# Designs tried in a protein design chat: VH-VL binders against Lon protease homolog 4, chloroplastic/mitochondrial (LON4). Part 10

Target 1, 223 residues: Lon protease homolog 4, chloroplastic/mitochondrial (LON4), of Arabidopsis thaliana (Mouse-ear cress) (q9m9l7r79to301)
Amino acid sequence: VIALPLPHKPLIPGFYMPIYVKDPKVLAALQESRRQQAPYAGAFLLKDDASSDSSSSSETENILEKLKGKELINRIHEVGTLAQISSIQGEQVILIGHRQLRITEMVSESEDPLTVKVDHLKDKPYDKDDDVIKATYFQVMSTLRDVLKTTSLWRDHVRTYTQACSLHIWHCLRHIGEFNYPKLADFGAGISGANKHQNQGVLEELDVHKRLELTLELVKKEV

## First folded at step 1 (VH-VL)

Design pa3 (framework fv_pasotuxizumab)
Fold by ESMFold2-Fast, scan of step 1:
Structure pa3 (fold): chain C 223 residues (1-223), chain A 119 residues (1-119), chain B 107 residues (1-107)
Amino acid sequence: as target 1 above (223 residues)
Amino acid sequence: QVQLVESGGGLVKPGESLRLSCAASGFTFSDYYMYWVRQAPGKGLEWVAIISSSGSTIYYSDIIKGRFTISRDNAKNSLYLQMNSLKAEDTAVYYCARGPFYDYGMDVWGQGTLVTVSS
Amino acid sequence: DIQMTQSPSSLSASVGDRVTITCKASQGISNYVAWYQQKPGQAPKSLIYAASSLQSDVPSRFSGSASGTDFTLTISSVQSEDFATYYCQQYNSYPLTFGGGTKLEIK
């Protein structure tokens, strides 16, 4: 799978993310993947460098053009997201997050673009009827609905993280009622005001109860 | 049960005005985006307008923009379409619909009200 | 505007036949496609959302699929109540646009 570095935030499963791919070889490979009806890549958050400015968007984009192969793999988180390539318009690529991935090895360190082998991660088994997990799920759903009922905050958060929701705002509110436990945790984290470290933590957490607890803390801060 | 009932259609002359209503029941009207969609006799479906749950966000089809106004009254569970400067080309059955729900598209439709614009 | 080109415009079938209706978007719309069924004199009924998700109370013989900008509605074994006009619709961007419709007629 092609490894796509994300400079600013991880791709949460179920969310849309526009990215700009300036490398023509990477862009061509994504176009070819979409043409062959295998429209998937891996999306991995870029690690913070303690000595670099983590707030500069343009500087981060320039750095991404320089990072290739082995240097790039050392600068991205090993857990990322299977990204469906929804559309390509010039340099803009729209990604849809599908499931968690873990990089297992590089296919070739001298090949451009970076290609990696991945494990498709699954949530650890959980008891759907466990009262403690169910209670946490209910608290996340209740808190999230309260957050989304605030008109100004709702528009800011949902528009930022889910472009699909921006066309028909209220359907995102209805959607929540049908979410299973993992999906609710991911959705809540994705629309919260969480920073990239917090969202990466949610993405890496395969224990469903712990992921719901992490999300609950994030959404409670919005109320 | 969930129902949408349109009313207000009729025969009018070009240049006249008409106001359509859609009465909603069986669901929390204020939670839903609402649509007007029309269908000329023997023709396909054509989107007219959308209004957000609060009424603050509205989009129109370019073909009726400036002539039609969509509005809602959540206290009365009602959706409206004020149609001004009617043209023969506006002759159609007008449906109100709610949606999307979970990305369901327009999941519930009314039975429609006929508007005929003829001299 | 995104054009939804639907084909065929008319199709004849017998009960028990497999029928497929196609809809092509003029540009990428992800999976934001719905399918509707309309019987003469009636309002449209929602069948499918998100290109392939079946609406509640819709028979399992209906299915939707997506391949790039091509979308299909399939009825695996047509029943007498399925003779109707079918419409695809994109809801990726404004203006919302419908396909021209496919009339499924009894042979």
Scores: ipSAE 0.000, ipTM 0.405, lowest interface PAE 16.8, mean pLDDT 81

Design pa4 (framework fv_pasotuxizumab)
Fold by ESMFold2-Fast, scan of step 1:
Structure pa4 (fold): chain C 223 residues (1-223), chain A 124 residues (1-124), chain B 107 residues (1-107)
Amino acid sequence: as target 1 above (223 residues)
Amino acid sequence: QVQLVESGGGLVKPGESLRLSCAASGFTFSDYYMYWVRQAPGKGLEWVAIISSSGSTIYYSDIIKGRFTISRDNAKNSLYLQMNSLKAEDTAVYYCARGTEYVWSGDTYYFDYWGQGTLVTVSS
Amino acid sequence: DIQMTQSPSSLSASVGDRVTITCKASQGISNYVAWYQQKPGQAPKSLIYAASSLQSDVPSRFSGSASGTDFTLTISSVQSEDFATYYCQQYNSYPLTFGGGTKLEIK
């Protein structure tokens, strides 16, 4: 798959993310992939920032423009997200996250952009009736309900989620009540104010109970 | 170990044809762009042709365009250069080379492994 | 076509010397420059890619740097096995082009 570097935050399954692709060759490859029945790419977070004091969007874009091949592979996290290419308008590409991926090796399967071989990751099996996991799930749910009642920022973050929420907060609260354990963990992490490293940690955690615990820590900090 | 072994070179007369082969081993041949590069006696390196991993994208140097054809057989791990209408100016050692740098902002590569080369002499 | 002008054409040095070889691109090529070493009767060997990244099996005495369209290969302390011809190459665009080569000779 095409490997797309993300400078600011990882793509969490279930969320939309707009990116800007300035390289005409990469953009053309993404446009071509949309003709397929299932147009996808891999989205991977950058490990390092350029500078703590002088970093800007312009500096970040210049560094991304110069990172190639082995240098790029060394600068991205090996765990990322299978991204569906939803739309392309000019340089703007809208990605939808589906599931976790792990890079296994760098190969040229595409003639244009950086391509990698990936393993599709699956959540570890869990007992849906385990009282401890169920208790953690309900704590995440109740904390999210409390947070979503308090600010418009959280409501705005919910709008980036692929399932519709109305302007009325109560429709969103009802909707999330139907989420399974992995989906709730991903949703809570994605709308939290967590930094990119914390969200990357959630993305990398395949144990559903531990992922719910990580998400609970993130959403509790917002209360 | 990555190995590239060229064969097919020899002495030919102007206007004749010759086919060079490059046998690859020690890596997944079908994942890499492959190149032919030549070097005339006592001269520098000159790029000849490139072929993509699938064989669908090919670029030629203007000097040999229309006379030489690059091709590959991924099932046999082999790269080929069909040389037609040979000229004295084509006299050179021909190297098979692998492209390794994957450039996400482009499709160009440097040469990380080279074969030992095969000498082609075009003389009457 | 992008022209790669390499200097000097030849250079004499003694073991232990610091040697610098330069290569100038006729237009901007970012960091898409590789350096190769070739000994008489042998195939070229990759030393450096992306202007400054050392190939995995190459000794640390070799280094590359870039400043605009100027590229430099440095050998910090020449060893006897380093006497060879060195070539720079741009891989920013087709046609791929090489420098004319620099022959490093024993004094």
Scores: ipSAE 0.000, ipTM 0.399, lowest interface PAE 19.8, mean pLDDT 79

Design pa5 (framework fv_pasotuxizumab)
Fold by ESMFold2-Fast, scan of step 1:
Structure pa5 (fold): chain C 223 residues (1-223), chain A 120 residues (1-120), chain B 107 residues (1-107)
Amino acid sequence: as target 1 above (223 residues)
Amino acid sequence: QVQLVESGGGLVKPGESLRLSCAASGFTFSDYYMYWVRQAPGKGLEWVAIISSSGSTIYYSDIIKGRFTISRDNAKNSLYLQMNSLKAEDTAVYYCARKGYSSGWYFDYWGQGTLVTVSS
Amino acid sequence: DIQMTQSPSSLSASVGDRVTITCKASQGISNYVAWYQQKPGQAPKSLIYAASSLQSDVPSRFSGSASGTDFTLTISSVQSEDFATYYCQQYNSYPLTFGGGTKLEIK
């Protein structure tokens, strides 16, 4: 798969993300994938450069231009997201996150676009009737309901979720009540004010109870 | 400058264990895949294991799979190889090596190596 | 497993000679080949990656080429410091595999 570097945040399963693809070779490859009825790519967060230690958008955009193609492979996190290419409008590409991926093999030594082989990741088995995991799940749910009622900070983030919470906040509250444990953890992380490293940690965590605990920490900070 | 320094080699008996260490300096260790490669006396190079930048993706040679464990500590800029159930056939110089920065699983920098001798 | 067969196993040359070492892959590996130099008692040194890309600080007299499953390392004019053992390596597939080595000896 084509490996798309994300400079600012990881793509969480279930969310839309607009990206801007300025490289015409990469853009052409994504358009071709859609024509071939294989509208998927891998989306991987860029690692912070210890020497730059920058959080500015200008500096992260410069990194993408300086480290193209083969040089990028060691600068991206190995765990990312299978991204459906929903639309392409000029340089803007809309991605939809589906599931976690791990880079397993480096395939491309030719220049752009960077291509990698991936494994599709599965959550570790868990007992959905375990009292401790169940308690954490309900605590995440309760905290999310409280935060959605008391703050407007998450309203724009909720709009990027693929299951539209369209007309009223009560509709969104009912919708999340139907989520299984992994989906709730992902949703909570994705709408939280978490930084990119915290969200990357959630994405990498295949133990469902631990992932719910990480999400709970993130959403509790909002109340 | 990029430096990789191996340690922990020595003489051991068959069935014993050893842990090799590799101290990295002169580059951002946490950005690079790392390898262990070995070379038996008078023989050629043989790949042992690879570990990803984060430590979550690991691949082993079938020859040592189940007996050796590769690991890393990015906070300490260190790579490790835990060798269990050692055999006479494991006698070799063990090299720590860095994956090239460009795409592909080739080696760009090598340590000086540490000798492991397995004999009675 | 992909087997890398180097030829010759040893080669004698004089300073100033043009030397070619070959490496044959048992199956298609695109251009995913690297070359290494090893002097007695020393660690290997990287020379070439992606069949023909020269590593930093490697003299321009070294070059690599590819034709199908055949790969060559050429030293256009051998210098005294070039007498060493040379290894090819494929990185198309796991396990990573090396050629048996070619020892370049002084005539």
Scores: ipSAE 0.000, ipTM 0.424, lowest interface PAE 16.0, mean pLDDT 81

Design pa6 (framework fv_pasotuxizumab)
Fold by ESMFold2-Fast, scan of step 1:
Parts: structure tokens; C-alpha cells; sequence
Structure pa6 (fold): chain C 223 residues (1-223), chain A 120 residues (1-120), chain B 107 residues (1-107)
């Protein structure tokens, strides 16, 4: 798949993310991918520089344009997200996150844009009836219900979820009540105020109980 | 044309071994998780094994764990199932199946199946 | 393991009839349910995923719905090519499990 670097945060499954692609070759490749009814790319968070880029978005975006081939693959995290290319309007590309990916190899060092082979990552098998995991799931759910009621998380972040909740919070709370364990963990992390390293950690965690625990820490910070 | 074709089925005796193959064509085989699913004559579908796109992640049904081995050769666009210590209850049509590329982990493409009969 | 209890095991219908097949999960599985159609001597074919999403190239007379742990496959007006065995499947957790199947027979 085409590897798309993300400068500011990872793409969490279930969320949409607008990105700006200024490289005409990358844009053309994404348009061709959509034409072929295989409208997918890999979205991978940029690793911090030795001189961590905590600067403006424009600074990070300018660096992004200069990274190609092997230089780019060395600057992105191995674990990313399968991104559906929902729309392309000029330089703006809307991505929808589906599931976790791991880069296994680069297809060619000389080709533009960077294309990689990936494994689709699956959660480690777990016992849904394990009392400890079940308790953690209900703690995440309870905390999310509280923060969505009492904070601006609902207004600021929930609207970016692909099956967006209506303006009335009651409908949103019903919707998340149907989430399985991995989906709840991803949702909670995605709407939290977590930094990019914390969200990348959630994305990389294939043990469902540990992922729920990571998410619980993130959403409890909002209370 | 997107297609999966199984081969290698046949009649074997209890305790013997058999290797099944599945040839993929019309799509980028190396991008997909692959499965083996079986169906005993006149019975329902039963999951057997899963293998990731690179081959590094593998899970087995507990009923065949330790007896069957799933593998793949992406250069040859082929999926394999090595079946050892076969039992009469392993008699079934074996399907290879492809997992949907998106976020729904259902089977979007199936082969035609190959019959394995374990009988004395 | 999550058990998928499918009912009825068989039913008879005439062309033009509305038929409903049900599947009950032994525990909550959200909407992670797919439905497959299998004709005699053939491989299964996917019809529905995510409990209610129609697979491309599948006729609109097929639909799926969910209510708690109960899932239904509906054929609004049965056609001659619809006589087959139908299976539900959960993909919420491993091991993946299927319903026992429902054989739709012509009257």
C-alpha cells in the first residue's frame, strides 16, 4: 500500500482525518487508488526527530514534503492504520481509519511514492467473560459516559467519528453502549486529549485488556 | 478475475498426513489475511486456522491445534494446510477464504473447496 | 466460546414470500455479524457484514438487522435463485463461530 506519513497524531480506527498532500505524485497515486475500487493507503505517524519537532504544523508539513523512499520509511512508526481514502479535494485528502497495520517491507527504494507491504494486525485472542477484563471495560464505559456528559470532549472530538453522534448526547451514549472491547478502547483514546505518543501506544497495543487500561488512564485524566 | 482454487484433498487412513494447497489469482495475495474453514458432509461451517499477510501471525482452532499447520508462500500466491494425525472427524470439505481488506473481518472470497475423507 | 444459535433449521417458501432467519449470540457481540449463502455443491458467498451492511453485487431484497444479541436476515421477496442454506457468523472474538445454518426450501 502507499505509505502516508502523519505529522501530528496517529489515525485511530473509526475516526476521519483531513491531511494535506502537496506532492503531486502522491496525490496522483491516491486518485488512481480510488479509481481502482481499492481506495486504501497506510497512515503512519512520524517519529520524533533527535530535535523533537514540537513546532508549528507548517514546519512539520514542510519537512514531510522532503522525505522520500528509504529516508521516509526510517522516519515513520512501523505500526499505523489502514486508511480509506474517502475524498480528495485539491490538496486535501480525507482519511477514514479502519484497523492497525505493521510495515513488513518496502516494495522499492527508488519508486515514488513510498509503497510498503503490510500485515493487518489482529487483537490477541481474549476471554470476553474474564471478570477482570470485563470490569475494565465497564470502567472505561462509565468514565466515557461521565466525561461526555460533563466536558467538551463530545463537542470537540466525537463529531470526527465516522458514525457521528447526533447533536443530542443521549443518542451518542446509546451508540457507544454497543461497542466491543477493542472498539471502545480505540474510541476512548481517539476522543481523549492524549498526546501523539500516548495514542501511538494505544494503537500498538494488541492485548485488549492492556489497551482498555491505557484508554482508561487517558479518559480518567479528563475528569 | 479474483479467484481461490484448493487442491490436495483425497482419501487417507486415520493417523496419516495430507497437505492442502490454495492458489490465489486476480488480486495481491500478499496483502490479505487468509483462512482455512471446513465443513463436514451435511454439517455446518467450522473455522480451522488463520494466517496474516506476511505469515508471521497464526492462530488455530483448539480442535486441531498441534496437528495442523497453516503456512503461505507469497511469491507463489499459495496458501497451505499441513494436516497430521488425521482422525475420522476431520472428514470435511476444506475451503480457503480471504478476509475483507477493510475493518470488517468477515470472509469476502471463498474457494470452491477440496474434499478430505479420513476412513479405514 | 461465543455460540451462535440459528433458527429455524429449515423453512419452506414460495417465490414472492417474505422470509426471516434469526441468529442469537450467547453473549454481546455488537454488530460483528456476517451472513453467508451456500447453494448445494458450492462455496459460501457473503451477503451481509456488520449485521446490516449489504455486500456489493448482492440484490437489495436481502437485508440484515440487529437487536441486542438477536440478529435477523430478511429476504423481502424470495426469488428462485434464493433457495439455499444461510449461515450467520460472529467475528467479534476468537474462535470465530458460525450458526448451524438455515435451509430455505421451495414449497
Amino acid sequence: as target 1 above (223 residues)
Amino acid sequence: QVQLVESGGGLVKPGESLRLSCAASGFTFSDYYMYWVRQAPGKGLEWVAIISSSGSTIYYSDIIKGRFTISRDNAKNSLYLQMNSLKAEDTAVYYCAREDYGDYWYFDLWGQGTLVTVSS
Amino acid sequence: DIQMTQSPSSLSASVGDRVTITCKASQGISNYVAWYQQKPGQAPKSLIYAASSLQSDVPSRFSGSASGTDFTLTISSVQSEDFATYYCQQYNSYPLTFGGGTKLEIK
Scores: ipSAE 0.000, ipTM 0.504, lowest interface PAE 12.5, mean pLDDT 82

Design pa7 (framework fv_pasotuxizumab)
Fold by ESMFold2-Fast, scan of step 1:
Structure pa7 (fold): chain C 223 residues (1-223), chain A 124 residues (1-124), chain B 107 residues (1-107)
Amino acid sequence: as target 1 above (223 residues)
Amino acid sequence: QVQLVESGGGLVKPGESLRLSCAASGFTFSDYYMYWVRQAPGKGLEWVAIISSSGSTIYYSDIIKGRFTISRDNAKNSLYLQMNSLKAEDTAVYYCARDLSGTYEFWSGPFDYWGQGTLVTVSS
Amino acid sequence: DIQMTQSPSSLSASVGDRVTITCKASQGISNYVAWYQQKPGQAPKSLIYAASSLQSDVPSRFSGSASGTDFTLTISSVQSEDFATYYCQQYNSYPLTFGGGTKLEIK
C-alpha cells in the first residue's frame, strides 16, 4: 500500500480526515489507486518528539514533502490505519479510516512514492460477557455521555465521524448503544481532545479492555 | 406511567435552608439525567441544575452556584436539591424534570416529563 | 450565554385560527430547540424537540420549523385547550436558556 505520512494526528477508524498532497507523484498514485475497485492507502502518524508545538505545522508540512524512502519510513509510526481514498479535489484528499495496519517491510523498487507491505491488525479475542470488560464499556459510554452533555468542544470532532453524525447527533447516538467495544473505544478517542501521542496509543492497543481503559482516561479529562 | 413528584417546599426566611425531593416512578431512574427548573411567580422558566445518571457530572446555573447542591439516590429513585443561603429572589415553583434521552443513544437537551412542582417562598 | 428571544410576547386568536410563534437565537444552535406549553397553575408540557419533532401525545396541529437562527412554532387550527403560554428552549450549550414566553390569549 502507499504509505501516507500524517503530521498532526493519527487517523482513527470511522473518521474522515482531509490531507493535502503536494507531491505530484504521490497524488498521481492515489488517483490511480482510486480508479481500482479497492482505493486504499496506509495512513501513518509522523514521529516528532523534537517539537510538541502545533504552530510548527508549516515547517512540518515543508519537511514532510522532502522525506522519501528510508528516511520517511524511519520517521513514521509502524502502526497506522487502512485509509479509503474517498475523494481527490486538487491537492486535497479525503481519507476514511477502516482498520489498524502494521508496516512489515518497505518495497524497495517503490521508494517514490513510499510503498510498504502491511499486516492487517485484529483486536485480541475478548469475552463480550466478561463482567469487568462490560463494566469498563459502560463507564466509557456513561463518561462520553457526560462529556457530550456538558461541553460543546466535541461538536467539531463529531462532524468528522462517518456514521450519520453529519445529519444530527441523535441519529448517530441511536447507533452508539449498539457499538461493539472496539468501535466505542475508537469513537470516544476520536472525539476527545487527546493529543497525537495519546490517540496513537489508542490506535496501537489491540487488547480491547485496555483500549477502553485508555479511552476512558481521555474522555474523563474532558469533564 | 412515568411520574415525578416534588416535595419539601414551604415558607422560609432569607438566609435559611430547604431541601427539595423528587420521587421518580414508572421508569429506570438510574438511566436518566435529571434537572431542576424553577419559575418565579408570573415569570418565565429558568434552568437551575443538571445531574448525570450516575451522579458524577453536575452543572449549575451561575445564579445559584455555590448556594444550591443537586444530588440523587438511585437506590431510592430520588432526586434532591439542597438550597442554602436562600434569598427573596429564589421564590419560585421548583420543577423536577427528566431528560428526553434516557439511553446511551442521546445527549442532554429537551425535557420529556415534568413534575407538578413545589412552591418555595422566601420572605421576611 | 445564548439568548432566546420570543416574539410576540402575547398574541390573541380565535378558535380555528392559524397561529405562529417565533424564537430567535443569538448565535447558531443547529436544530437544538424544544418547545413547551404551560397552562396557568400547571407544570409545562413538552411539545417539540429537535426543532420539528413532535412528542408522542402531541396533536398533529402543532408543528415546528427552523431557518438559520430563527425557529417557529405553528398551530394550524387553534383549539380551546391551546390557550396557554409557550416557551422555546435551546439545548446546544450550557447554560440551558429559555425564551421569555408567548401568551396565547382568546380573542
Scores: ipSAE 0.000, ipTM 0.446, lowest interface PAE 14.6, mean pLDDT 81

Design pb1 (framework fv_pasotuxizumab)
Fold by ESMFold2-Fast, scan of step 1:
Structure pb1 (fold): chain C 223 residues (1-223), chain A 120 residues (1-120), chain B 107 residues (1-107)
Amino acid sequence: as target 1 above (223 residues)
Amino acid sequence: QVQLVESGGGLVKPGESLRLSCAASGFTFSDYYMYWVRQAPGKGLEWVAIISSGGSYTYYSDIIKGRFTISRDNAKNSLYLQMNSLKAEDTAVYYCARDTSYYWEGFDYWGQGTLVTVSS
Amino acid sequence: DIQMTQSPSSLSASVGDRVTITCKASQDISNYVAWYQQKPGQAPKSLIYAASTLQSDVPSRFSGSASGTDFTLTISSVQSEDFATYYCQQYDSYPYTFGGGTKLEIK
């Protein structure tokens, strides 16, 4: 799959993300994927902590234009998200996250755009009737309901979620009540004010109970 | 059946403290958000505080914020309201109430209330 | 804070009358309104949630409706047990706020 680097935050399953692709070769490859009815790419967060300098965002965007092939693969996290290419308008590409994936190898050394071979990741099996995991799930759900009702910031973030949350907060609250444990953990992390490294940690965590615990810590900070 | 029973009310002087309790039975207490609502004699209902099912989140009315603390003990099926620096304006019947589905259906069950009188 | 303006503050009715009580929200709260009945010396009893959904044990003569920010509680045929004070409440956002109450009195 084509490997798309993300500068600011990882793509969480279930969320929309607009990105701006300035490299015409990458943009052309994404357009070709849509024409061939294979409208998928891998979205991977750039490694490294945010710079101490306030100018880091401009530098990061400049670096994205210059990093190619082996240099790029060494600068991205190996765990990312299978992204559906929903639309392309000029340089703007809208991605929809579907599932976690891990880079296993580079398909073409120094090819532009970077193309990688991936494994599709699955959550580790869990006992949904385990009282401890169930208690954590309910804490995440109740905390999310509180946050969605007490802050406009979370309402704004929820609008980037792909299902049922764009119309009204109560439809969103009903919808999340039907989420399984992994989906609730992803949703909560995605709408939290977590930094990119915290969200990357949630994305990488395949143990459902631990992922719910990470998400609970993130959403509790919003309350 | 579902029951909520408040206790701890009484006559106190301004500036004193009082702790209210609410004993829950007939349902899984740890699954529900709980509230305190008060009503001054002859007046309307006024929301006081809320606590999440696990106790990790609380929200308070601005009128009592900093003076009152809501808490719960899920092992004992009990809800509490610690009231400090009481004022004459705090005189009211205090009710505990339950949310049926985590804020979807409002307050479905109320206790009988406990009277707090703050007078010098 | 969202203000809930309830009217009238009191009304008189006879058994068999149709009664309406109104509640106006100061901003859009969708349908997140509950109605409560309180008899003298008793705790409030939940009647309606989500503006129009009756609680399980509430008689069908009670109904709720919503139109924009205006909410109405209707009793289609008042019975002797219905003489009480009624309160609306919004639960869209914190702090939760109640209307001032409407006392339904016997003529």
Scores: ipSAE 0.000, ipTM 0.417, lowest interface PAE 17.0, mean pLDDT 81

Design pb2 (framework fv_pasotuxizumab)
Fold by ESMFold2-Fast, scan of step 1:
Structure pb2 (fold): chain C 223 residues (1-223), chain A 119 residues (1-119), chain B 107 residues (1-107)
Amino acid sequence: as target 1 above (223 residues)
Amino acid sequence: QVQLVESGGGLVKPGESLRLSCAASGFTFSDYYMYWVRQAPGKGLEWVAIISSGGSYTYYSDIIKGRFTISRDNAKNSLYLQMNSLKAEDTAVYYCARGYDLWSPFDYWGQGTLVTVSS
Amino acid sequence: DIQMTQSPSSLSASVGDRVTITCKASQDISNYVAWYQQKPGQAPKSLIYAASTLQSDVPSRFSGSASGTDFTLTISSVQSEDFATYYCQQYDSYPYTFGGGTKLEIK
């Protein structure tokens, strides 16, 4: 799949993310994928460089435009997200996250844009009736209730989730009540104020109980 | 007008099974979390079980876990409680109650159905 | 499990009296407390939620308040239809737990 680098945060399954693609070759490749009814790409968080402690958003964007092939693959996290290309309007591309991916190999060093082979990741099996996991799940739910009811109702984080949570907060609360454990962990992490490294950690965690525990820590910091 | 009507209560012997039903009307049943709450004669209220609006999630009181199963049929606007391995301590009036979500208290209750477990 | 300790277990009052019923949570439950009224032979009726918000059609003489883990139901001027058993309930976390009840009796 085409590998799209994300500079600011990972794409969490279930969330919308607008990106701006300034490279004409990348944009053309995404448009072609959409026309072929295979409207998917891989979205991978950019690793922090060892030398830079701070840089502006424009500086980061300029660096991304110059990174190609092997240099780019060495600068992105191995685990990312299968991104559906929902729309393309000029340079703006709307991505919808679906599932976790792991890069296995680069297809070609000479091709632009970077194309990689991926494995689709699956959660490790878990016992849905385990009382310890269930207790953690309900603690995440309880904390999310407090976050969603006490913070601004117009907070963009909730509105960037799929259609179910773009309408009203009470509709969102009923919808998330039907989430399985992995979906709730992803949702909670995605709406939290966690930094990109914490969110990347959640995305990489395939043990469902551990992922719920990571999410619980993140959402509790919001209350 | 919101109505919840329980049925299925009666006299049973210890170790037997019984199935309770709750018929809902006057609201969109599939939008609401549903609960069973019981009250032993002359005693206080005790929560039994919860089921989410779509039926995907259930949670039980430790006292009846493994013996009782909550379920729902949204097409029939009905809630159920399958009670197995009944004990004398399960003797109570069983109420069906409605909640808007996992965060809501019980806003409407049924009239209750009496379950008596004795030999 | 969160324990809800309700007091007193019973109290007697005359019409026009001010009465208060207290409920103490064993841990922080924010304001996720509801109050129910139950008359003999009847199902409980929802009275208050979120510690202090009255349900529709509940008379204004009923009020709820919270201070830390202490919750209070107050009836400012008892009427004849108010003689019943009252229960508090926490809905912060599962399992949901109720107080032991307070029977309000005619003096």
Scores: ipSAE 0.012, ipTM 0.511, lowest interface PAE 8.6, mean pLDDT 82

Design pb3 (framework fv_pasotuxizumab)
Fold by ESMFold2-Fast, scan of step 1:
Structure pb3 (fold): chain C 223 residues (1-223), chain A 122 residues (1-122), chain B 107 residues (1-107)
Amino acid sequence: as target 1 above (223 residues)
Amino acid sequence: QVQLVESGGGLVKPGESLRLSCAASGFTFSDYYMYWVRQAPGKGLEWVAIISSGGSYTYYSDIIKGRFTISRDNAKNSLYLQMNSLKAEDTAVYYCARSPYDYLWGSYFDYWGQGTLVTVSS
Amino acid sequence: DIQMTQSPSSLSASVGDRVTITCKASQDISNYVAWYQQKPGQAPKSLIYAASTLQSDVPSRFSGSASGTDFTLTISSVQSEDFATYYCQQYDSYPYTFGGGTKLEIK
């Protein structure tokens, strides 16, 4: 899949993310992918600059223009998200996150655009009826209920979620009640005020109970 | 408008099985978490089981876990409780109850049925 | 499990009296408390949720309040139809637990 670097935050499964693609070759490749029955790319968070902790937008933009091929692969996290290319309007591309990916190797030596082989990641098997996991799931749900009822900011974040949540908060809460454990963990992390490293940690955690625990910690700090 | 009507209660012997039904009307049944709550003669209220609005998730009291199964048929607006390996201690009036729309994760019960008596005796 | 300790177990009152029933939670449950009224041979009826919010069609003489882990149901002027058993319930954490009940009897 084409590897798209994300400078500011990872793409969480289930969420929309607008990105801006200034490289005409990358943009053309995404248009071609969308034209065919394979409108997907991999979205991977950029690693922090090892020589500088600066996260300035201008420096990041400049780096994205310069990083190609092997240099780019070394600067992105190996775990990312399968992104559906929903729309392209000028330089703006709207991505929808679907599932977790891990880069296994570089497919081509071509630098425009970087193409990688990926494994589609699956959650480790878990017992849906395990009482300890259920307790954590209920705690995440209860905390999300409290947060969503008390702050308009978190309600606004819900608008970026793709599953029928934009019309009315109560319709969203009904659908959330039917989320499986991984989906709830991802949703909670995605609407939380977590920084990019915390959300990347959620993406990388394939043990469902541990991922729910990470999400619970993120949502509880907001209350 | 909102009505919940239980049926299926009766007298059974220890070790036998019984299935309770609850017919819902006057609201969009598929939008609500549903519950079974019981009350032994002269005793207080005790929740038994919870089922999510779409039926994907069920939660049980430790007292009946492994013996009772809650289920629902949203097309028929019906809630069920399958009770196996019944014990004398299961003797109670069984109520079906609804959680309000805005408390989806289990909560208080805004409407109750009239109850159906289950008696387990030798 | 969260334990709800309800007191008193029974209470006698006359029409027109002010009556207060108390529940104490074993841990912080915010305001996730509901109150129910049950008359002999009948199903429980929801009175109050979120510690202090009246259910629709419940008379204004009923009120609820919270202070820490202590919750109270107050009937400001008891009427003849109010003689019943009252239960509190927490719905903060699974499993959901009820108080033991308070029987309100005529003096």
Scores: ipSAE 0.006, ipTM 0.532, lowest interface PAE 8.9, mean pLDDT 82

